# Designs tried in a protein design chat: VH-VL binders against Large ribosomal subunit protein bL9 (rplI). Part 4

Target 1, 148 residues: Large ribosomal subunit protein bL9 (rplI), of Lachnospira eligens (c4z4q1)
Amino acid sequence: MDVILLEDVKTLGKKGQIVKINDGYARNYVLPKKLGIEATAKNLNDLKLARKREEKEAAEELAAAKELAAKIKECTVTVSMKTGEGGRTFGTVSTKEVAEEAKKQLGLDIDKKKMKLDVPIKALGNYIIQIKLHKDVTAELTVKVVEK
Short names: E, the ipSAE of ESMFold2; O, the ipSAE of OpenDDE; V2, 0.75 times the mean of E and O plus 0.25 times the DockQ between their complexes.

## First folded at step 2 (VH-VL)

Design n1 (framework fv_unasnemab; at its last look DockQ between E and O 0.37; V2 from the best seeds 0.00; counts 0 for: pae E 12.5 > 2)
Fold by OpenDDE, look of step 3:
Structure n1 (fold): chain C 148 residues (1-148), chain A 123 residues (1-123), chain B 107 residues (1-107)
Amino acid sequence: as target 1 above (148 residues)
Amino acid sequence: EVQLVESGGGLVQPGRSLRLSCTASGFTFSDHYMDWVRQAPGKGLEWVAEIRNKANSYTTYYAESVKGRFTISRDDSKSIVYLQMNSLRTEDTALYYCARGYSTSWYRYFDYWGKGTTVTVSS
Amino acid sequence: DIQMTQSPSSVSASVGDRVTITCRASQSISSYLNWYQQKPGKAPKLLIYAASSLQSGVPSRFSGSGSGTDFTLTISSLQPEDFASYFCQQSYSTPYTFGGGTKVEME
């Protein structure tokens, strides 16, 4: 029996995959547990439409991520740091702090876990933080560190 | 127990702005899509907007009737979804529901709804 | 946009009756069709998703069928608590759209 998998099954394959299994295994295990459905003409057509839908959504999500990345690239987040005599800086600017300021200043809700600092921020100046918005899209956020 | 609590509704004049909030609890908020659905008095249901989760880049979708005027957003740290409504019109008058989006396989549905918050736009 | 045409707009029925509600999509939506129940002054409640899957906690007297463009919600034996409005909703593509609704009233 040809079966369309409705979810990932370790021993059979991935969601949306058509697999050939013996009739006994299909009727006694796969179909009753709704792990898959029979590959009828109707179900195959449904699968086709579902794939089309998913492709469209994936394209839209990618486009949205790219657009957001482009916007972020044009933005700057300002963070204040304490300085002593001779321009000595105290402390380090964290991704948490940057995320908080991004929210306050730009209205951006950025997950700090998606942020990557190439270099620790320990001095005044401009820095670039990488933000993973999508598996295929990484944004660059400029962080300006100024004296408090 | 899953709970959705809407707030921010009220009476406003046309052209004004209003911001709705929906506070979620009882589930992992960050994993779910969140939607707004409205219902005018004595009328049917109308989908308004959806915001996807982090895994889907917080992608947003809008009904044509509110596109360019409404903005849906979310704060996962607070488990809140927002609806910023600008340039309000009389036809925006409705009870606004917050709904949790859920998926099984590749299908999607709204499995939990709040009690709603009323928005009245009148001169 | 996908238009959902729901019929009838209202139906009078008695306890024990079989009630059938139909929803038609302007284009094929595969099985991306959900059914909701709404009682007066209450939020909608999910009954059926994916055209024929019964939501947890929903009585077995409710069933959904159909694919493509034509869908049906069936109440096999109407109970007193089933007098309410019912809505279909396509989730195939945004904008999501609802049917006009069906009010099930007591005869």
Scores: ipSAE 0.088, ipTM 0.715, lowest interface PAE 3.3, mean pLDDT 92
Fold by ESMFold2, look of step 3:
Structure n1 (fold): chain C 148 residues (1-148), chain A 123 residues (1-123), chain B 107 residues (1-107)
Amino acid sequence: as target 1 above (148 residues)
Amino acid sequence: EVQLVESGGGLVQPGRSLRLSCTASGFTFSDHYMDWVRQAPGKGLEWVAEIRNKANSYTTYYAESVKGRFTISRDDSKSIVYLQMNSLRTEDTALYYCARGYSTSWYRYFDYWGKGTTVTVSS
Amino acid sequence: DIQMTQSPSSVSASVGDRVTITCRASQSISSYLNWYQQKPGKAPKLLIYAASSLQSGVPSRFSGSGSGTDFTLTISSLQPEDFASYFCQQSYSTPYTFGGGTKVEME
């Protein structure tokens, strides 16, 4: 029996491949567990259309991520720190604080888990943090740290 | 045993906000797409929103009727999907179902549904 | 958006009858059509996915057919537990859309 794989199967192949397997194996394991479907002309056409749909959706996701990254690059979020004698700062600015201020100031709902700080924010000044918007798109947000 | 339990429904005035939660168990939550589907009293089903899994960048999709007002999100560590509903309107009154989307098949369907949580938007 | 037109809106039938419900898409959706059953006060239950694939645990008296724009759900011999509402749903592209439903009632 020829079977179209619906997911990666270590011993058989990759998602979307057509593999020839024993009829018993197909009927007792692969098809019931939804690891594959029979490679009929109907199912092959459905697969072709699914691939085209997925390509379109992926392109739309990438384009949306790039657009958002461009908007974020133009933005600055302001965060304050407590200062002591001579303007010296205490502690660090967290990604949680940056995410909260980005939402408040810019209306951006950015997942703090997607933020990467290359350099700990321990002092006043301007910083760039990286925000992963998509597997292929990283945005740069300017963070201005000012005296509280 | 797959379970989906919705919560957070209630009675609210138009223009207000409400957040729904759906707690999932009995499956590998992080592998699945998750959806919200609603049903107004005495009416049919309306798909509301979908959030995809990590492998698909947690991409979100919305029905036109809720776009810009509702936000779907998920926390894979807690196995919870959320629906933040802002600027609620009377036409948002419905029973809101959490539904499991299937990520290991190119066919997309809702194979498990919760019991739903009721949202009533009225003055 | 892909519109799903379901007919009839209701059908009166007796136990043992063959019941046929049709669903028409406003454009080709290939075989990306699902069927759900919903009893009063209950959540929908998936019956058929991919136009003709029977979900696990669904009785074999349920079957689906069609592709492109025209789809059919058939109950070969109606049982007492089959009196319910039935919905088709396209899963070809977002926004996913449902048909208006068909209520199968005891004659």
Scores: ipSAE 0.000, ipTM 0.586, lowest interface PAE 12.5, mean pLDDT 87
Fold by ESMFold2-Fast, scan of step 2:
Structure n1 (fold): chain C 148 residues (1-148), chain A 123 residues (1-123), chain B 107 residues (1-107)
Amino acid sequence: as target 1 above (148 residues)
Amino acid sequence: EVQLVESGGGLVQPGRSLRLSCTASGFTFSDHYMDWVRQAPGKGLEWVAEIRNKANSYTTYYAESVKGRFTISRDDSKSIVYLQMNSLRTEDTALYYCARGYSTSWYRYFDYWGKGTTVTVSS
Amino acid sequence: DIQMTQSPSSVSASVGDRVTITCRASQSISSYLNWYQQKPGKAPKLLIYAASSLQSGVPSRFSGSGSGTDFTLTISSLQPEDFASYFCQQSYSTPYTFGGGTKVEME
């Protein structure tokens, strides 16, 4: 019996693959466990349409990520640090603080876990923080550190 | 036993915010898409938002009526899905259901629903 | 967006009757159509997915058919516990959309 796998099965193959298996195994295990469905004309057509849908959704997600990255590249978040005599700074600016200010100043809700700094923010100046928006898209946000 | 328990609803004035929570138990939460569906008093069902699982990059989708105002998010370590509702309007008044999405096949459906939490937006 | 039109909006029936509810999509959705039951004061319950697949635990008197744009839910012999509202839902693409619902009422 030809079966379309609904999920990855180590001994049979990957989700979406059509595999030929013993009729008894299909009827007694694979189909009842919903690991696969019979490769009927109807089910093959549904799989074809599902793939088209997933491709369209993937393209839309990539496009949305690229659009957001372009918007973020034009933005600057301002963060303050305490300064002492001679303009010395104290402490560091965290990704949590950057995320909070991005929401306040730009209306951007960015997950701090997706943020990466090339160097710790310990002084006044401009920094670029990388934000992973998508497996293929990384945004660059400018963080301007000013004295409190 | 699969359970979904919504909380956070209440009475709020237009323009205000509310955050709804849905605590899941009885299944591997991280494997599933999670959705919010609402029902206005005496009306039908309206899908609101979906957040996918980690394997699908936690992508989010929204109904046009809530885009830009609502944000769906999740905390897999606590098995909670959230709906942050900003700039609430009287037409957002509804019973809000949390629903479990099917994520292991190309067919999508909501196989378990919570009891819902009521949101009333009025002056 | 895909519009879902459901008919009738209500039907009066007696125990033992055969009830048929229809759902039409504004564009082809193949078999990506679900049916839900909602009893007064309760959350919806999944009855059928993929147009014709019966959800585990749902009585065999419920059946779904159709593909493309036209779908039907049939209750072959109505039972007292079946007096409820029924909703179709397209699951092909976001935004997911529901039909307006059909209320099955006692005659």
Scores: ipSAE 0.392, ipTM 0.759, lowest interface PAE 2.6, mean pLDDT 88
ESMFold2 (binder alone), look of step 3: mean pLDDT 93; pTM 0.942

Design n2 (framework fv_unasnemab)
Fold by ESMFold2-Fast, scan of step 2:
Structure n2 (fold): chain C 148 residues (1-148), chain A 124 residues (1-124), chain B 107 residues (1-107)
Amino acid sequence: as target 1 above (148 residues)
Amino acid sequence: EVQLVESGGGLVQPGRSLRLSCTASGFTFSDHYMDWVRQAPGKGLEWVAEIRNKANSYTTYYAESVKGRFTISRDDSKSIVYLQMNSLRTEDTALYYCTRDLEYYESSGYLDYWGKGTTVTVSS
Amino acid sequence: DIQMTQSPSSVSASVGDRVTITCRASQSISSYLNWYQQKPGKAPKLLIYAASSLQSGVPSRFSGSGSGTDFTLTISSLQPEDFASYFCQQSYSTPYTFGGGTKVEME
């Protein structure tokens, strides 16, 4: 019998897969326990429609991430640092601070854990911070550090 | 490029045993389910047995006519599938084909490549 | 076991003819029906799988249709190389079973 798995089943396959199994095992175990459903034309069509929906949603998420990345690339977030005698700066600009300012200035709630800062921001100037928006999309945010 | 070469057929007396081999090349053998199908002289096709891949625990299935007498097995390191035939009967006389299952939505039974076959004659 | 009844057992046809072969399952097999072509002295070749999916390399004049219990194989314009035997086979459940075959002969 061909069965569409509703859950991961060890040795048979993963949720959503179509597997051919012994008729007795299907009728006595898999189907009664709702681990799978018979691969009828209707059920196969339902699976096909579900996969199409998932593909569409995945494509929309990727497109949204790319659009957001393009928007972020053209934007600048301004952060202030205190300076002392001789122009010496005090402290560092953290990913938390960058995320807070991005929310205020761009209206975007960016997860600070997705920001990559290879070296601490300890001086005035312009910095480019990479933000992981999607497994296949990394945005570049310009951070302008100015005197407070 | 895909090739399946059967061997081991011959003339054998009723009640004896025979082992058929099928050597595969031109594809990743270990990923595919493999089947045996036979054809009696001048007759139609009869499915005999199937063995699944390692991911499906080498599960085996048999036609009722051979259940308990025939055993299908495979050696992935050599790309060979076997059919061990015990307690042979005159009605087992046929050309035996080795076949590969097509990869289609994780389903089985779509026999997309066939060897030329090996002849088994069971006669006294 | 699921029984597959194929008709006709033979048909005489000429090049350019439309040929239709039917296959009936003893119970619903959804769309799990395959068609094979076998030429004299040769191994069978898969033509169509899952009732209507054309196998790679198979000419578009071959088509399959049907679901449930009734299926058809159509050759829209018979060519010289199409004179052969044709078999349906269900892959819905083991044991897989074949129809009795249809021989397409030159008229």
Scores: ipSAE 0.000, ipTM 0.480, lowest interface PAE 16.1, mean pLDDT 84

Design n3 (framework fv_unasnemab)
Fold by ESMFold2-Fast, scan of step 2:
Order: sequence, then structure tokens, then C-alpha cells
Structure n3 (fold): chain C 148 residues (1-148), chain A 126 residues (1-126), chain B 107 residues (1-107)
Amino acid sequence: as target 1 above (148 residues)
Amino acid sequence: EVQLVESGGGLVQPGRSLRLSCTASGFTFGDYAMDWVRQAPGKGLEWVAEIRSKAYGGTTYYAESVKGRFTISRDDSKSIVYLQMNSLRTEDTALYYCARVGYDFYSGWPYYFDYWGKGTTVTVSS
Amino acid sequence: DIQMTQSPSSVSASVGDRVTITCRASQSISSYLNWYQQKPGKAPKLLIYAASSLQSGVPSRFSGSGSGTDFTLTISSLQPEDFASYFCQQSYSTPYTFGGGTKVEME
């Protein structure tokens, strides 16, 4: 019997593969334990349609991430720091604060865990922070630090 | 030591019934599928029936020549597999072997008869 | 049903000879083929399973090969105890079927 594997099965193959196994193994182990399904014409067509849908969704997700990254690159988030008598700053600006200001000023809900600061924000000036939007897409957000 | 001992064979007239038994020892009987294989005098081997372990559904399978006439069953508490033979025909005359089904899970679960009993003779004659 | 055709039906050989027995399935059975040895008055004994796996305790002079539809059992150097009948068997699907057997007899 031909069987479509629903998950990895030792010595048979990987999820999604079609494998030819004896009827007893199929009917008494693979099918009852839901490790695979019989490779009927209907099931093969259903698998083909599901794969096509997955590819389309993956392509759309990648495109959306690239579009958002392009938008973020053109944006600037302004964050204020308290300064002393001589213009010296106190403390640092955290990714949490950047995320809060990005949402407030730009309407962007960015996961602070996805942010990477190339240089700690300890002084006035412009900084670039990297935001991981997708496995293959990293955005760059400009953070402008001004005197409070 | 794995042992399979068949019993119940004999001389019987066509149309009658006979029940064969196979008593197993030396292994965990309930974990294995058990089969009957027969051999007519001077001829080759013919598979007759199989019963899977309870863990795999206790499913039964039969050769077309015996389907509807023979019933395979098992009693795991006694380590016995049975073959109930109804409506016997002269063509059922054979030495009947009980066999244990070995398997190799990691090689795609191939089935093979790793242990056989000595057999019990069934003669169907007027 | 899967038909198993075994050849030759008999072969005459001497001790020390290389003996080959072939088995052909009417359709692909992957590697789900077993080989058994049967001596007169005794039950069959498993030699090879899954086409090429040697059963524990079986001498290394026995080997199996093949996949799909064509299979071979080889005895590299025949010994006196090897004069017997040999049967192939497919376990790909029920009903399990055996080849007609090959008798290896002394020349």
C-alpha cells in the first residue's frame, strides 16, 4: 500500500512523503496510529492543493514582511532623555521604551524581543535598531534621541 | 527456548469439523501475531490464516481457499492459538504448522515466520 | 494476489558448489521477501528475511539479494547439511504467498 506520511516515521521517511509499505504494516500500525493516510487519488489531490496553498501563504508572508521593512526604514521614532546641567544624559533608552514610542508615534506594534541595538542608547543622537520581522527579513528603524 | 506445539489433527470425513490448537511457550505470546501454514503431502507451503496481537487490533486474515470455513482465534491467558476448521474438503488434507510472526520495527516492519511447530496432520477422506 | 515464481524446481549439486535460487514476484513487493529451508520430515526454518537480512544462527554462506520483483538466494559453498528444499515467501500483502520450492539434491 502507498501511504502519505503525516509525520516523520523512523526508517520509512519524512512528513509529506509517499511511501510503499506492506498492507499489514499500513493497516495495523501506520494508519491506526495516524502516522499516515492511504494515498488514494482523493488524498493525493488534497495534499497537492494543501501544498499549493502553503506556498502561496509563505510567499505572501515574505512579501508582507519586506513591505513592512521598507516602510520602517523610512520612519523615525523620537525618544526623550533627561539631561543634566552640561547637557550630559542620564540612563539609557531600552528596547521596551522604543517599542512603546513606536506604537505611540507610528502605530507599529513591534515585539521588543525581536529588536537588536547595534550601540547602547546612552547619549543624544540618531541610532539604528534592527528588527527581525521574518526568517529572511530584518528591518532597520531610526531612533532619534532628543533632550527632554 | 521458544516452542510451538500443535495438536488436534486426525482423520475426518468431508463436511465435518476439526479444531487445531497450538500451545506456545518461551516468549510473551500476546505480543506476537500467529499464523497457520499448511503443506499437502509432497507439495509446497500454503499460508492459511493469521491473527494479529490484541495491541494491533486482533485482526484476522485468511487465504481465499479457506475464507468462510476456517476461523483463527487466540487465548492469550493460555498462550494458545486455534484454527477452527468447518466444512472440511479432501483438498484440506495437509500437515498444519503453527508459526510465530517475527518483525523488525526499524526496517519497515517486515514480517517473517521465525519459529515453527512440528505440525499436526489433518487427513480429510471418506 | 501476488504470484511467486521460483526457479529452478530442482538442482543437483556437489559439496563446495555455489548454488543460486531465484524467485520472481508478479508485482513489486519492495524488499518484503523471506527465504526458508525445509529438510525432509521437518518444519521450515527461516534463513533470510527482508530480502537480505540473515537470521541469527544461520551460516554466513547463505545470502539473499534483490528488490522489487526479482530475488536471489545464494549458497556460496554448499555443505552436506544444505541438501534440502528452499522456499521464498512474500510478506508485502495478505494473502502471503510462497514460491513453489527448489529442491537442492546431491549429484
Scores: ipSAE 0.000, ipTM 0.493, lowest interface PAE 15.3, mean pLDDT 84

Design n4 (framework fv_unasnemab)
Fold by ESMFold2-Fast, scan of step 2:
Structure n4 (fold): chain C 148 residues (1-148), chain A 123 residues (1-123), chain B 107 residues (1-107)
Amino acid sequence: as target 1 above (148 residues)
Amino acid sequence: EVQLVESGGGLVQPGRSLRLSCTASGFTFSDYYMDWVRQAPGKGLEWVAEISSEAYGGTTYYAESVKGRFTISRDDSKSIVYLQMNSLRTEDTALYYCARDYEWGSYDAFDIWGKGTTVTVSS
Amino acid sequence: DIQMTQSPSSVSASVGDRVTITCRASQDISNYLNWYQQKPGKAPKLLIYAASSLQSGVPSRFSGSGSGTDFTLTISSLQPEDFASYFCQQYDNLPYTFGGGTKVEME
């Protein structure tokens, strides 16, 4: 019997694969436990359509990430810090604060958890923060820290 | 070059049968879903039937108007897709096109069409 | 079945005109929509797939847009070879269904 696996099965194969297995094993184990479904005409076409939708969603997600990265590269977010006598700064600029200012100033909704900040921002100046938008897309945001 | 050439059309009386053939060349025929699409004189396009590649089980699909009367099949060794038409009705009169279902990721379309073969069902 | 309603059924136009053809699906089909051109006595030819993707070899004056239920095919500057019938087609679900067609005629 040809069976479409619904999840990874160590001895048979990976989710989505079509495997030829013993009828008894299929009927007594794989099908009842919902590890796979019979590779009927309907099920194979449903798999084809589902795969096409998943590929479409993946392609749209990648394209959206690339478009957003291109927009971010052209942008600068300004964040202010309090300073004391002699130019001493107080506190640090957090990824949360950068995300909030990006939303306020640029209308960009950036996940603070995806921001890479190698060294704490404790001084005035310009910084480039890397933002992981997708497994294959990293954006660069310019952050300008000025005196409040 | 990629080509599809239909044959087998003709004039036939209601209730009779015809078998259409579509010979493919210039591509790996066995990898593709194949379709039949018809067009009544002066009218629009109507999808008729589809057959999957053997990798997807050689499954067949039909428009409700032809279910039980038409059978789509294929011979990959000859690169031919067939449409067996039984119990023909006057409303089956049309130009019948063979088409290849081409896939771009999750998108597909009929990217190659034959010139069609004419079926006229009349008494 | 998904019903595809195409408008207008015919349009008279001159070379250089912008021509817009619309296609409406009876339910959400995302962007699973194709556009075909058919010249008199010829088989249909694929113009656009996935609502907006131009098939290789098709002139850039053709463009598609839309998503969900409402779709548009635009010919920005009509050429003599563009006088033809145009059909939309959904492939979101079986049976595949076509719009009724739009005939673009010389004025």
Scores: ipSAE 0.000, ipTM 0.484, lowest interface PAE 17.6, mean pLDDT 85

Design n5 (framework fv_unasnemab)
Fold by ESMFold2-Fast, scan of step 2:
Structure n5 (fold): chain C 148 residues (1-148), chain A 127 residues (1-127), chain B 107 residues (1-107)
Amino acid sequence: as target 1 above (148 residues)
Amino acid sequence: EVQLVESGGGLVQPGRSLRLSCTASGFTFSDYYMDWVRQAPGKGLEWVAEISSEAYGGTTYYAESVKGRFTISRDDSKSIVYLQMNSLRTEDTALYYCARGDYYEILSGYSYYFDYWGKGTTVTVSS
Amino acid sequence: DIQMTQSPSSVSASVGDRVTITCRASQDISNYLNWYQQKPGKAPKLLIYAASSLQSGVPSRFSGSGSGTDFTLTISSLQPEDFASYFCQQYDNLPYTFGGGTKVEME
């Protein structure tokens, strides 16, 4: 009998795969333990529709990420650093601070954990921070560090 | 001791119906698959229908030659398995055996066999 | 459906003879094959299950072998009570199918 696996089964295959197995094994083990369901026309159609829905959602998520990345590229966030006498800076601009200012200045809620800083921001100047919005989309945010 | 006793056979005209019964004793009936196997006069064995145990919901299976015409069912409170035969044909003429299906896992997979059989009940479909 | 072909359809043998019955499946059934004995006027009796496992209470002169598509039932030293018909049966897939049977007759 053909069955659609509901879970990864080491000896049979991965979740969502259609596998042909002995009728006895199907009815006495796989089906009763809810490891799979019979590959009826209805169940196969349901699987096809589920896959199409997942593809549509994935495409929409990718498109939204690309749109957000394009918007972020045109923006600049200004962050202030404390400076002592003679212009010496104190501290480091953190991804937390960048996220807070992005929300205040641009209305963007960006996860600080998605920000990649290769070198700590310890001096005044302009920086480009990479933000991972999606496995296939990385945004570039301009951060301008000024004296406060 | 395990016993299976079939009843309900007889002479019937083509197109009519007949119900076979098989009364089981000597084991926990609800734990076993039950099957019907027939044998035409002087010929070999042909599997007809199967009904799963209580744990598997009494799921039914049929040979293509009887699908849509025959219905297997069981009454676990009485330890009886039935075969309702509708739209009978001359080709259905046979000795009908009730058999107990025993399943268990083995090193290389699983085993399923008919370990006990009744003596059979004769069905003759003739005008 | 899986077709089961038995050979020979009949064999004449004497007490003490070694009798070999062959069963061939139309496709690979692994070891999912049973052997049954049927005496005239009686119900079948299970002899061998899973190709080679001897059912409890069955004499050791009966043995089964084979895997895949080709299977053999052997009676090493035929006894008077062994004159009967023998059937193979696959349980790899529904519908279960039986071989056409082999009649072991007295010479």
Scores: ipSAE 0.000, ipTM 0.489, lowest interface PAE 18.4, mean pLDDT 84

Design n6 (framework fv_unasnemab)
Fold by ESMFold2-Fast, scan of step 2:
Structure n6 (fold): chain C 148 residues (1-148), chain A 122 residues (1-122), chain B 107 residues (1-107)
Amino acid sequence: as target 1 above (148 residues)
Amino acid sequence: EVQLVESGGGLVQPGRSLRLSCTASGFTFGDYAMDWVRQAPGKGLEWVAEIRSKAYGGTTYYAESVKGRFTISRDDSKSIVYLQMNSLRTEDTALYYCTRGWSYYRGYFDYWGKGTTVTVSS
Amino acid sequence: DIQMTQSPSSVSASVGDRVTITCRASQSISSYLNWYQQKPGKAPKLLIYAASSLQSGVPSRFSGSGSGTDFTLTISSLQPEDFASYFCQQSYSTPLTFGGGTKVEME
């Protein structure tokens, strides 16, 4: 019978391929071990519908990520740091603090783990923090650090 | 054989964060989608999140009740899938199961872990 | 969101009985329906995928049928180990959704 392989099978082929195999082998090994599914007209049509559904969902996710990135690019989050004599700053501004302030000031719920901040912010000034929203979308958030 | 072991559950106050981990063994982890499904005490099953394999873009999907609060991620080199849970609510109280899905024909959960309990209360 | 309505919520049955559980989707889901068994204190176990495909290691007394909106799980001759809860689940569209469950009890 024709079988759609769901995994690479050493003797049959690569995942995603439709292979014609012995009915006994299919029923006793390939199908029970979920290495493949019978390539009936119904299953092929169902797979086609699943692909269309996933493509639609992927496109919607990409569009949503791009819209959020555009919104974030226009925003500024203000974070305070204590300063001492001579303007010396105390402490650091972490991605956790930036995420908390983004939620408070802008209503944006941004995962701190998606923020790229290689070196802790230890001085006053303006910074651009990169936020990975999607494999193909990185947002840029302006963080303004001011004296407390 | 295929094994999924969840960890990271516990008692936590509303508004706090918790990270769940699921360590997989017995299969080529990177080829599969991974899902989280939860079950509140005495209630039915609720799908929470899915992360697809790298071959299918590593895309993530969420239930509406957790969008913006939960993040699913994976480390294929360690065979671990994570669920980062932020801004926890009492209604997030449940036993959380890690499940193996099918990246090619999505939606089957053929293996489940034993689950890890998350209790959100004051 | 696709809603899955499962009936009955519970059924009392004896060993040897034929048990039928029904699952109805709020819109057509083709054959993207799966059935799970859950015993008290244990994780769910996949019984049937793609509406009618029996999972490896699952006894042949379990069978699934249906397409579109109406689906049925049948246990042809109930065994002692089959007293459990059963859940249907659609995999057609995100969010993935489960039925409310059916408890098969001894009586």
Scores: ipSAE 0.000, ipTM 0.485, lowest interface PAE 16.0, mean pLDDT 84

Design n7 (framework fv_unasnemab)
Fold by ESMFold2-Fast, scan of step 2:
Structure n7 (fold): chain C 148 residues (1-148), chain A 123 residues (1-123), chain B 107 residues (1-107)
Amino acid sequence: as target 1 above (148 residues)
Amino acid sequence: EVQLVESGGGLVQPGRSLRLSCTASGFTFSDYYMDWVRQAPGKGLEWVAEIRSDAYGGTTYYAESVKGRFTISRDDSKSIVYLQMNSLRTEDTALYYCARENWYYDTSGFDYWGKGTTVTVSS
Amino acid sequence: DIQMTQSPSSVSASVGDRVTITCRASQDISNYLNWYQQKPGKAPKLLIYAASSLQSGVPSRFSGSGSGTDFTLTISSLQPEDFASYFCQQSYSTPWTFGGGTKVEME
C-alpha cells in the first residue's frame, strides 16, 4: 500500500514522503497509530495543495525581505561624533547606536545582532552596514557620521 | 460487464500438481489485486492467495496452509491470474474461486467473484 | 491470525422479518469488515464494505454496523431472495479471514 507519512518513521522515511509498504504493516501499525495516511487520490491532492500553500508563503516571505532590503538601501541613518581641534574624532559608533538611530529616524526596528560592520566607525564619513533580513537576503544600510 | 472465468479444476491424486486459470474481462485487469478463495464441500470460505497489481510491486501473499506448495501469478497482457498447486493434499479439495479485490480508500473487499472451478484430491 | 466468530450459525425466519447476524473479531479491526451473501450453488456477493458502506446495487434493507471487535449485519425486512448464507470477513490484516457463516433459512 502507498502511504503518505505524517511524521518521521525509522526505516520508512521522513514526514511528507510517499512510501510503498506492506498492507499488514500499514493496517496494523502505520495507519492506526496515525503515522501515515493512505495515498488515495484525495490525500495526494491535499498534499499537493498543502505544498503549494507552503511554497507560496515562503515566496511571499522572501519577496517581503527583498522589498525591505531595497527600501533600506535607499535610506541613510545619521549619527554624530565629537570632534576636536584639527577635525579628529573621539570614540566609536556601535551597531547598538545605529539600531537606535534607525528606529528613531527611519522607523526601522532592526536587530543589532544581525548587523555587520566591515570596518569600525571611528571617523566622519559614510559607512555601509550589512543587515541579514533573511537566510537569502542581506540589506545594505548607509550610515552617515557627522560632527555634533 | 465484469467477468471472471475459472478453469483447470479436476480430479487429481495426492502429491500431484494442478494449475488453475482465471480469465478476466470488462475492466482494467492490471489495476487490481487478484485473489483465490476456496470453499470445501459444505464448509465456509478460506482465503488462499493474493497477488498485487504491478503499481504496488506485484507482491504475493499466501495462507499458511498452502505456503510453499502454491504459487499465484498473473499475466496482465492476457488478463489471466493463475494458481499453481503442487504437492496437493486431500484437504485441498474445494471449489476454488477467483476474486477481484477492490480498494475503497484505506480498505478492500472482494467485489466480483467467478463461478469457481472444482478441485478434488482423492486416490 | 485474526479469528472471526459468527453467530448464529443458522436462523429460521419468515418474509418480512428483521434478521440480525453478528460477527466478532479476536482483536480490534477498526471498521475493516466486509459482509458477503452466498446463495446455494452460487459465488459469494459483496454486500457491505468498511463495516457500514453499502455496495453499489445492494438493496437498502441491508445495513451494517459496529467497530472494533463487534459487528452486525441487519436485514430490516427479509425478502424471498434473501434466504442465503452470510459471511463476514476482516480486511484489516493478512491472512484475510472469514467468519464461519450464518444460514438464513425459511421458517
Scores: ipSAE 0.000, ipTM 0.481, lowest interface PAE 16.5, mean pLDDT 85

